# VHH binders against Type II restriction enzyme BgcI specificity subunit S.BcgI (bcgIB), part 3

Target 1, 341 residues: Type II restriction enzyme BgcI specificity subunit S.BcgI (bcgIB), of Heyndrickxia coagulans (Weizmannia coagulans) (q07606)
Amino acid sequence: MNNLIKYSTFLISDLFDVVIGKTIDGNKAQRNENGTPYITRKATRNGFEFMIDGEKEKLYSGKLPVITIGNETSKPFVQEFHFFTGTKVNICIPKLDLNRNHLLYITTMIENATKMFSYSYTINSTRLKSLKILLPIKGEEPDWDYMNTYISKILSNMEKNFDVQQNDGVSDLRSLKDLSWSQFKMDEIFSINSGVRLTKADMKPGNIPFIGATDSNNGITEFTSSTNASFDGNVLGVNYNGSVVENFYHPYKAVFSDDVKRLKLKNYPNNKHVLLFMKVVILQQKVKYAYGYKFNATRMKEQIILLPTKADGTPDYEFMEQYMMRMENKVVGRTTEKEAD

## First folded at step 20 (VHH; from r1 with E104S)

Design s1
Fold by ESMFold2, fold request of step 23:
Structure s1 (fold): chain B 341 residues (1-341), chain A 122 residues (1-122)
Amino acid sequence: as target 1 above (341 residues)
Amino acid sequence: EVQLVESGGGVVQPGRSLRLSCAASGFTFSDHAMHWVRQAPGKGLEWIGEIWYSGYTFYNPSLKSLVTISRDDSTNTLYLQMNSLRAEDTAIYYCATVTVTFDSGYTSQDSWGKGTLVTVSS
């Protein structure tokens, strides 16, 4: 049998009922750590601001999971718990009984549709209802099993590399302020390799993630069978156009847009936690690159990164590893409320 | 929940000096690089400089000799010292930082203060 994947377009209003959430003003939100999620137009952190107490009448208490997407920010998120909303938050309620993975696939395709056609394309309720997205099909219908399996594989690869469970063997508890730091040029630390242009017209559907200059979904903007010289894995993908200096770790193989550089460590084995330390350090430079230095391919190699060092002046990669493992453990402790032994 | 509050702005004569402060809360200040940015009337945002958690500073080359950035991790306070002020230094001055969530996505959030107005006028 043939395993070729076919695609077709679907209208959002054919797949979802789209409603506006009942607004709780941010200035009136009564914060309560034990309350209910407050979802806003915010483009990060799953739209989540904080936990609140709110009037029962304003709670979204319907079918789950759903997609939220704020007007103007245009960032879709899957919500798995009932929630309150801020101003101008659309709730896309699936007409079919869809699971989390189906909705995660669809959020990727919504982002693809909005970013591929217009860089400043913004969502409002009217545009959202009329938006067409590309989905894999079986016959005339969306291939829901394919989407579920596809997302499961992607998430499994991501979870393997971001393990949200406790990291055993954390022994270095030094604070960043207690370390020696030195300046390094980016090209002293990293092998920096360009992505390769692959246009929508040249792209064939498939299962390989295509990495673009976005700020979400681990950088994935498309899924393709097309490859080129950028096909690579176990790298840090760093945007130098679009969402500048936003970056993601890719343990899996992917194809990279010409707006994204692939970075590998020159003098240390590529290690997930070391690369994630680098991710955090680079992200803290976003303001400089937004309003100060131009960040482009030619100048990236000359950019200065500050890293902790050992007594001999070399980067302390072991510390970087330990620090990130420790930070991940703190997040697990907050979400699970497990006691440390 | 990140909060940044600037203070120390006001009307000042040309040639005078000012020190601006930024009080920070809601994040581990000592683990974050901090930035100063300004916006003159009718102009875009202009990056002034940054200070890393190691104490290293980097400045916009055009402002390098005019400003000094410092931090006090014990009081979670960022400072901007400006000397020999000129009319063209009239602007709203903002402090900013970028925080990262250590979840599976490692996403970032930009946080800005409301700004403090500096007016250099006789």
Scores: ipSAE 0.580, ipTM 0.849, lowest interface PAE 1.6, mean pLDDT 81
Fold by ESMFold2, fold request of step 23:
Structure s1 (fold): chain B 341 residues (1-341), chain A 122 residues (1-122)
Amino acid sequence: as target 1 above (341 residues)
Amino acid sequence: EVQLVESGGGVVQPGRSLRLSCAASGFTFSDHAMHWVRQAPGKGLEWIGEIWYSGYTFYNPSLKSLVTISRDDSTNTLYLQMNSLRAEDTAIYYCATVTVTFDSGYTSQDSWGKGTLVTVSS
């Protein structure tokens, strides 16, 4: 019914109490798999390093959920359990009773705000308190129900797409080791298209996901009504953030930052499961790209990927599809057909 | 839980050979690329090479003639053969892999062993 969403800016300090966590030095952290999460400035894996035993007085034991964001790395994460912190980790404690979805929306807006002002922007507690973020409003207040519903729909839609693939016939059960493999250059397999810079001055609020170089929220850093030449869907988005080769599948239409490449298959219909197979293969190379080969946009076309092949030496896309369908079925809890019915 | 345990390190004379092992558990070993990485005293991590689930290997060009990576999928074991060892090969040697959770985001998890120390000394 009402398609017009009004927005306003809010200071982080208006919404959150911002404190810095009590530091446990990573070199002194006592690992314990049954302990408590250790959250650092790491820009990946929700800031999580490992589980530790720590001094009780250093534990963040207050209100949950909260947002953590490390100085200099500027990556916000939602934390739903009590935790210890490494050096220079800010804890944003909501002044209101906000839920996980509210905070997920806000983390997206924090990332957008820091990116939109400067690529060299660094966070500290003072700058974080003064940071302005754009939120939907009802009257003069943040529209918390809208934010919750919006995030809920996005997450539910991702799960429903996952579930819809559950019942496709799976007939190829070969292990990866039982296949023939060949080397391919990335540009033999993919059309690789750059995103397009879209600044705050050019961006209007809306319902189209904007994909940035992030490690969370399926790459979504903002929602916009602005479009450009990067408007695209059913693609694999591969971002540049140093030597990390993080990537996400986008079944929906989205607008892509110039920090993210869009990959589509050249020689096969663009297929969710084949692209997800590619995602897994690429992610298994993260150690090489972190400590061996420099990963950058100029060299992506030249990177080697190993893929299963058919007898004629071409990629076995049908196997890739079958394999990923099989793996997804295991996650969804594929059930045996009821015999009594 | 993914576990990687390196073994075979120790003190060795220059010019000798040494084979390191990495015992893997908690994941389907044959479906994963495996990596060797080392860290010399006071230095950063240096990628040695990898072996894919097809048996294909790739090596750091600076080390290509000095090392051989192999795997035995029947015993879930990764190997690093090092020949003609030099003092500069003194390092902690780690095996590593990346597993992917098949959730809606296909989230990756890096897993590392605790490492095994190799000291090349007269």
Scores: ipSAE 0.588, ipTM 0.869, lowest interface PAE 1.6, mean pLDDT 81
Fold by OpenDDE, look of step 20:
Structure s1 (fold): chain B 341 residues (1-341), chain A 122 residues (1-122)
Amino acid sequence: as target 1 above (341 residues)
Amino acid sequence: EVQLVESGGGVVQPGRSLRLSCAASGFTFSDHAMHWVRQAPGKGLEWIGEIWYSGYTFYNPSLKSLVTISRDDSTNTLYLQMNSLRAEDTAIYYCATVTVTFDSGYTSQDSWGKGTLVTVSS
C-alpha cells in the first residue's frame, strides 16, 4: 500500500534548542590527535577541522547527537561526539530523544529549505530558529519511525553497493608521479547523457534519490517516487549548472535533474573505483570554470582531461582502480600501504 | 588546513618580466593540479592557467604567449612567469587548487591564496 506520506511544516525552534557554540580561535587552538573534535563553519567533512585540546568550559558536552550549522555556509552536520566549536557555529539540540537517522533526515530537509535562498543567505541563530522545514507526519506529529526507516534503508542500500570488503589484493603501488599521462577528451572516455527536468510540482514524495546540481549530500536534493528517462545508476553525475564541475558517484538508482550530466565509461566497465578516480580528475578543473570559463554541455564533451596511460596509449583503468582502492584502504585503516612518496 | 601564499608582486614597468611564487601547505602538493587566477581592478576573475601533477600545462589562450607556469614539488611551490608585461596585466594574482578528501565519500574544497598585487606602470 503506497501510503501517501503527508508532509507538514515545522519550525526549527519547535524541534531544537538552538545555541551558539563557544568560540575557539583556530589559530590559537592546540592541535592534538588524541584530543577533541574541533567543529567549524566548514562546509565539508562534517564541519570537522582537526582535533584539539581546549578549555573544558568551551566544550560542548551536552546531549548527543546534535546538528551543527555554520552561519555562512548554512551546512548542517550531525555530530555524535562532544566537540569544540569555532566562530559562528550553531548547535541544534533536539528537544526530543532523536537518533542519528532522525537528524540525518532533518539535515537533508534543512539543506533543502536553505537552497531556496540565494548564496547570500546567512543563517544566523535567529534566522535558523525561524527556519521552516518539511517533515513527514503521522497525524500532526513528525513521523519519526518513517524517518528512521527511510534513512536506514538508504544507508543499507549504500552499504550494499559499497563493496568495501573486496580487499582485492593491491598489486599496483605506483605513485601518480610514476605514471605516464596523456590527454583525453571527455567524450572519448565517457558517454555523456543529460538529466531530465523534473519540477517540484511534478515530483511526488518517495524513496528514490533526486540528484540536483548541488555540492553536498552526494548531490541528493530530494527524494521522489517520480521516475523519468534519467533514471540511472552506477554513474558519475557531473554538474554543468549550479555548483559547476561538482560531481558525485551514484552506485544506486537515482533520478537526475537537467542540470546534471550522467557519465559512464565507454571502454571499461563502470565501477566504483575508476569512477571515483575520474571524479577527482574532473574536480581538478573546478577552478578553471569557477573563474572564467562557462561550463556547458559542449565544453564538457570537449574538455581535456589527463589520465594515466599504458604503453599503448590507452587509459590505465587498472591503475585507476588500484589507486582508489589503496586510497580507500588507507582511509579505512585496513592496509598499511607505503605512502606514495 | 590548506594554505596558499602568493609572493613576488609589485610595481613593474611595461615590457618587463615578473615571476610570482605560491607557497603551498596543508595538503599533498604533488598530487594536485594548481591554478593561477587574476583579478584586474573593476573586472571579474580571469583564469590564467594550470599545471597538473604530471607537469602538463594549460593556458588561457589570451595569455598563453605571455605566461609560463611551473612547479617544484620538492618545495611545494608554484610559479608564474610573466613576460612583456602590459598595463592590462595589472591585477591581483591568486594561486588556487581543489583538494579532495575522503569522508564517507570524496568531497572537494576550493582553496586560494590572499593574492599578490602586480602593478604595471610606466
Scores: ipSAE 0.639, ipTM 0.873, lowest interface PAE 0.8, mean pLDDT 88
Fold by OpenDDE, fold request of step 23:
Structure s1 (fold): chain B 341 residues (1-341), chain A 122 residues (1-122)
Amino acid sequence: as target 1 above (341 residues)
Amino acid sequence: EVQLVESGGGVVQPGRSLRLSCAASGFTFSDHAMHWVRQAPGKGLEWIGEIWYSGYTFYNPSLKSLVTISRDDSTNTLYLQMNSLRAEDTAIYYCATVTVTFDSGYTSQDSWGKGTLVTVSS
């Protein structure tokens, strides 16, 4: 029984108290790694700029978690810690006791709702309050359990794919400087497939991630039930329009915009760690294509990348995998240390 | 915090050479590719070239014969050698890099210097 999830519209003001952030005096603020997060209208990194010490009176120390939305970028982010911000940032405080997963789901729906507005559309607090978003419902109320489960599943799938192999699996400790590097064409390393054009008007609501040429939210711009020839998983999605050269690994099945190319390894099993290594390599070209060269399909195929190589001249995929595993282990270790303090 | 500081700009006569420097701090310089970009008056940004952490260089084909990019990892310094300068080479020159953070889903950030002005005039 394909339990068709029903959706209904909700006003942001019905779900949230919307308040305007308080601006910190830049002259009184000091960067401090052990300080408090400073959240701005940035469209990336969850709005995070840097850690600061600021005036206690300007600190948001209210209910957590909350959603922050920049007026100009209209990008929503979940904040789980107290933070400093500015007057160009709206703080959405849940009226109900919502958890991180609920808010993550809602942020996606906010993004979907705001995409309808041209890049020139500024979301002030008044407009934000009147914004309507689609949410799954049980009866007449939002289905909070569904949202929680849905996000949990996505995160778990992501985490499973991030299975931090314990230190026991790392055998290669070489640094990037210790390696021989060689030039490879993108089409030598990857099978490159195009996304398919799917307009918002043609999209049906659903639970399948739609990957657009964005630089945030792992490339997810919408959720749809509409599938097409681009339906694919375990791929590196690379933007060649919009946020050019930005790219995200998608371990899950998704539909891809015509502005995104799907990359898979040709001569090595598709591996999360290798693809993440490739992600970093490709991102090094961001400056080149942001201001000088159109990153079209032809240029993408012919783009030369530098990769670690074995003695026989082939890419050292094993190293790439090991290297990224080490990097993940370091991140996990740091996170555990911070949680212990 | 990533900091990039360009230097070496000034007024030069046509046909002369100039070497620009970029001092980098706040990140592991040796592990990052570095770029030179310029902006002429009234024009958009133009990519000049890049140097990878391995020392490989790539150039804009329109400028390849006139520029050389190099780096010194011991001093965290990026260089741009320009030869046979012309009036059309008048621009603000920027060094740039992309840093990737692994703690937040491998997000990237562009960092730019403030630039150094090069004026080619007789």
Scores: ipSAE 0.456, ipTM 0.805, lowest interface PAE 1.1, mean pLDDT 86

Design s1
Fold by OpenDDE, fold request of step 23:
Structure s1 (fold): chain B 341 residues (1-341), chain A 122 residues (1-122)
Amino acid sequence: as target 1 above (341 residues)
Amino acid sequence: EVQLVESGGGVVQPGRSLRLSCAASGFTFSDHAMHWVRQAPGKGLEWIGEIWYSGYTFYNPSLKSLVTISRDDSTNTLYLQMNSLRAEDTAIYYCATVTVTFDSGYTSQDSWGKGTLVTVSS
């Protein structure tokens, strides 16, 4: 019984004390290899610029670990050491005793949430505090154990020489080239259900994600307490208006705009990896519908997708699952390498 | 970085044929569907057609032009064969694809070439 992980929304301010970094006087700062990390608003290298000696008064010497996030980049990083920073960096200090793994998980969720913001959108401390992120829950509280375990598994898989064979049940190592592919209509593969129109005016504030036809933030455009017939989870939401063909997997319960279709597998249990595989496949059509070919419900149903197939001509869902698991593992591995650099 | 480079454009007389090429790099070509799109002067972008991994092709039903899309995965090349060209086929022709980054967000990116100009004139 793949216990569907329940998710809920949390405000950053509920989870963190957000403080603004202190600016170092550049005239008083000296580069010193044996000094203290200087963290900036950089989107890379965990925000690290160089090691410096600075005024002790400007040093963040508080609780560790913390998350730093630059106002402009909105890129969150876990910091495990005391550091110098600037006023354009927000420091998120956990209100609870969270470990690195927890924060790593949260950083991912922050990144997902901030994708909604255009590159021109600066996340200041106020906005950051009001940022809502989705977290797995046990009861009404974040499931810290789950998050920890999840990250631990990822890290463990990274440490273990990518022996794909040992990672999380990966047994299928076939490449895409090794497979037979067949054409399927979308309606053969998916049950397709429409979202329901819910205007902002009719929307009550709440904690339920509202999925609109956007290309960012996993499709989340609002949070509402208003539910309707579209209330659904473990579904692939595909945009047929707005950012057409863009689609997101929603493991959590959400309300869907009428501009979004909810796709569920007909002949296979819905699961993250298969649906993510489908996401990628569907995205192959993005160009088609972005440039003058109108996307509508009928065309969606009739849209041909190419899927790996078994010898009997049925979709190879098992492969899809395994493939996406492998891909996920690779991504995790890369992240660890980048963090090491 | 995904790179797409179209070639083969030029000035042709009506009724003639032209074959465009698109050289692809920076991604696994064989694992991606490829598209042709054109833009006529003063008009918007028009999707021409696509070719999938298996060679399956689909064309814009509104397209009046006789076109065939093909691919050579060994050379990472996409082709557009155009026959019986008309003045209305005058356009910049682009090859395009969508790549997905398998990061936490599985973000997609559209990529297209700089285009190649096809002018059909008597």
Scores: ipSAE 0.560, ipTM 0.850, lowest interface PAE 0.8, mean pLDDT 86
Fold by ESMFold2, look of step 20:
Structure s1 (fold): chain B 341 residues (1-341), chain A 122 residues (1-122)
Amino acid sequence: as target 1 above (341 residues)
Amino acid sequence: EVQLVESGGGVVQPGRSLRLSCAASGFTFSDHAMHWVRQAPGKGLEWIGEIWYSGYTFYNPSLKSLVTISRDDSTNTLYLQMNSLRAEDTAIYYCATVTVTFDSGYTSQDSWGKGTLVTVSS
C-alpha cells in the first residue's frame, strides 16, 4: 500500500491566476517572421499560428512559463516565451515558481479533466478556474519533484528505449482489416465482478485508489484506507453508470465503486496488452451508449464485442497482445523521430 | 486531426429515400468503428447505428428496418441509406467515431462531423 502514489484534487484557481489574453484579431495580425509568437485557440502545434508584430500593450509579458488554453478547443499548451493571443485564449499563470516539466504534467491532467468540453461545448475562464485536477501529493501539497521526475523519465524513455521494446518478441504483423472477427458475449470473455458501494461519508482517508465511474484520472475519484470485497488489481474497470463504457486498466490494487465492473479474462492469463486491446474495442461502442442505447448494468454480461479469432473460432489473444505491443513500439518510434526532425 | 464531413442532406418528400455521406480523414479509417447519430428539433441526440471492421453493423432497434450503414475503406467514406422517410426523420445527421491515442496512455477522443440537415416535407 505504501508503494502507491498518493493523489489529491486541486482547483486550477488555487494553483494559477487565470486571465484572458488581450486579443489581437487574426485578420489584423501583422505577420513577421522575426516578430513574436501569436498563440490562438488552435489545438495543435503548441497553439502557435505564426510570428507577428503587435502593440506592446497587448503582449503577455509576465511570468514564464505559463499555460495557454483556448475556450473552444480546451487544449492546454506550455508557453516558454512571451506572446500575443487571439480571441478567447486563457493564460494560466502559476502562483508558485514552476518549471516546464511541472506545467507539462499539469497540462496532461487538465486534458484529462476537460474531456467533457467537446467541439460543441466551451470552456471559459470561470469554468477553468473551478476545474479540479488530480495531482500527486507529498503530505497535502503537490509533489512537484515527482512530477518533474516523471516527465523527465517519459521524455528520456521516448528518445532512448525503442530498441528495447523491439526486443519484446513481436512477430505477428497482421493488420486489423485482414483478420477474421467474430462476436462474443462479454461473459464468454470476461469474469465480470461488481464493485461494492462505499459512500464518501463512510470512506476513511488513506492511500488506496478508489475507482469511480468517471472519464478521467484513470478512474480515481478518491483515496482511502477502507477496503471491501471489491479490493482487486490487474483488472479492467468498466463504467456502467456515470461515464458509461469508459474504462481503465488498473495494474495496482484499488477499491471499486458499485458503478464500476471489474473485468478479468476467463480463458487467458491477464496481461496489460490484451486488456488494453479490450479497452479499445469496448471504447469503440462509446457513442451508442452515450446517445440513446442504454448500457444496462444488469445485462453487461450479454453485451457483444467483436474480437479477432483463430481458425478454430476462438479469440486470438496472442494477436491482441502482440498488436498492442506493436502499437506501443510505433508510438515510441514516431515520437522520438519527430523530435529528432 | 480527425476530420469528418457529412453531405447529402436537404429537403426530401415523405416516402422517398436519401443517402448521406461522411468523408473521413486524419486517422486510419479501416481500423475504426463508425457511427451515425441524429438530433431532431428540440430533442436530444439519438444513436442510429454503427459499422465495424470488415463491415459488421449494429443498429438502434427502433430504426433497424429504415436504415443501412455501409463504408468504403478505399475512399474513407461512411454512408447512411435511409428509406421511406417520414416527417419524424427530420433532423441534423452526424457521423462520429472514437479514436484512441496510444501515446497518451490509451486516451479516447470522440470526433464528430458538423452534421447535415435533412428536412422531410414542409
Scores: ipSAE 0.544, ipTM 0.835, lowest interface PAE 1.9, mean pLDDT 80
Fold by OpenDDE, fold request of step 23:
Structure s1 (fold): chain B 341 residues (1-341), chain A 122 residues (1-122)
Amino acid sequence: as target 1 above (341 residues)
Amino acid sequence: EVQLVESGGGVVQPGRSLRLSCAASGFTFSDHAMHWVRQAPGKGLEWIGEIWYSGYTFYNPSLKSLVTISRDDSTNTLYLQMNSLRAEDTAIYYCATVTVTFDSGYTSQDSWGKGTLVTVSS
């Protein structure tokens, strides 16, 4: 009996104390790599701008973790560290002892709730407090265990696919400068499949990620039990509407919006590292399509990308994989900086 | 921090040529595609063209005959050569790039300079 998860509406103010950030005096703030995160209304990078030294009285040093939401961007981010911010950022402090996973789930729901509002809808503190979000419930209360488990599962699946242990096999140490690059059309490299239109009204609550044309949360905008022909995994989802050219790798099975194209490699097994390499390459075109050049399906197929190539002129997928493995190792601190230089 | 600084703008007569420069810092210049974008008064942003790592260039079809993009990786400098300038080419010209942060889930950031004003007038 597929126990249909019930959802209910909750006010943000019921779940959070919402406070407005304090603006730091820019004249008194200094950039310091060993300082404190400065969180702004930025729509990306978890709101992070740079590390700073600032006035202690302006520091958010309260309960962690919290959610920050910029007024103009309406993008929610989970913050796990004390931070500086500004008056254009709302800080949502959980009334209950919520963990990161809970808040991650909630951020997704906040984004969903705000998308329904026209781009012209600025979320100020008052509006934020009155914002209603849908959460799974057990009885009359949010099902915190479900949320936690759900997020944990997603993260675990992501981690399993990030099998860091396979990094013992890095053998290609070539730099990007050492490579020959060639031009390829997107449709030469990828099978490109469209998502399927699924409206919120037609969407049933569930635990399957729904991938929309967003620039955050790995593209996840909803969770649904509704599946369609777009149900797919181990794929690169590329936005061709909304946040155009933004893209995310999905190791897990998901349902995709009609605003997202699913890209899989044609001549190489779908691989996390290769697809992540491709992600970076594709992102290089973001500026082109952000400034008046219309991104459509035809243009996507015909879009030229530069890829490292072997002597025979074929893409060097092995290099791509190795390169991204190296990058991953660097990020996780497994490789001493000495090997990159 | 990514920094892009455009220079070379000014007032020019129609039919003249102008070369703009963009000084880049705060990222590995040679590993990034670079773009030129402009904004005419009262108009939206217009993509001019791009140059990739290997020097491959792609241009807006509407501007292809009028512009040449080049780069010098040794000096981290991007160039825009404009020929046969017209009044309609009056705009603020921006250089731009997309950087990806590997430590934060491979998120992208668009960066652009403050721009340099080009005025084409008789």
Scores: ipSAE 0.496, ipTM 0.822, lowest interface PAE 1.0, mean pLDDT 85
Fold by ESMFold2, fold request of step 23:
Structure s1 (fold): chain B 341 residues (1-341), chain A 122 residues (1-122)
Amino acid sequence: as target 1 above (341 residues)
Amino acid sequence: EVQLVESGGGVVQPGRSLRLSCAASGFTFSDHAMHWVRQAPGKGLEWIGEIWYSGYTFYNPSLKSLVTISRDDSTNTLYLQMNSLRAEDTAIYYCATVTVTFDSGYTSQDSWGKGTLVTVSS
């Protein structure tokens, strides 16, 4: 029974030295595209603002990789390069030689722990050191190999959204502006299925991704062994709370928070390329939902989506697939060009 | 790098019309929906409307009779036509867009201009 995984709790201070980064104020951060990463308490884009010139004595130049987490945002990120920090950024420095995948697993467990224990307002270094996280174990020690392997599998599934091989059969080269477009209700295009509320108190540790309303890490906020009616794969997960309208494609099976809807195509095979086209179109509406009106589960089915159409007025799913295959070919072309140079 | 530059603001009398422009660069303009947003003094951001690459427009219901959004893909320019201006239309007007990068697992990036000030006063 080699697939039975046991879990235990660990204090952050048992695994990490926690320090506050030496602050460079954002108003004094001189941008330089050839400089050094400036990491703030920002909750998106890995905490990255821009590249800066900064005083050497303020640089985090120690052990890598590390985790950064802002006091007010409580959003942990893995950093693989030396960096400057903004105000109130904690740096969690592993006591052991841990790799990126180990830290990615841990960041997910930190996010869950901060929500569950109501630490979500502000996490200073003292509170962070006393934070308990659940990790898989082998004997009484963290099972680092398990964590690495599991994250590797998740990352490999995310990479399968891209075909590193040239897509054959791309024949439709029309630009988006040259197409016929029509309005559709989301409910006409998608089956829209709710997530299921699953609190940490009810959640058992495991290796199934739990998808929350976040804007990073492909939506993964936790790993669990608990399943429910939301257990599903090959879907688009669309946030309607938290990071509203942010959405991720999930080729793998996962469990979904009640803050995330699962979308599948009604009238076309649930094709990754078409779903990724849909992802882009949905994201184009973020500004409207941030400052115009609230996006929520009730209104999602009524939301208008604009799609390219065939002459008969139906959605042109084949074009959507062709367009996204072209986008993948651009990625392959950049890779092969660099390899040839 | 995505750049959005608004222009055409200034002092305008109530009841008059004004056209704002947003010059876009650093992305494929014709492939993106564009938004106008405003911020009155001491207030939060208010969405005005959006225009899609299909030419479809959606407006804040409270403003739809007073504004028209258009785009010119040949010059990478977004426009906001405002009619029958009122004192409460005094605000900084911003254009915005959301781009998605495929290299980063489809990460979105919000991009905003620095804004152009419109003052409606007698």
Scores: ipSAE 0.554, ipTM 0.852, lowest interface PAE 1.7, mean pLDDT 81

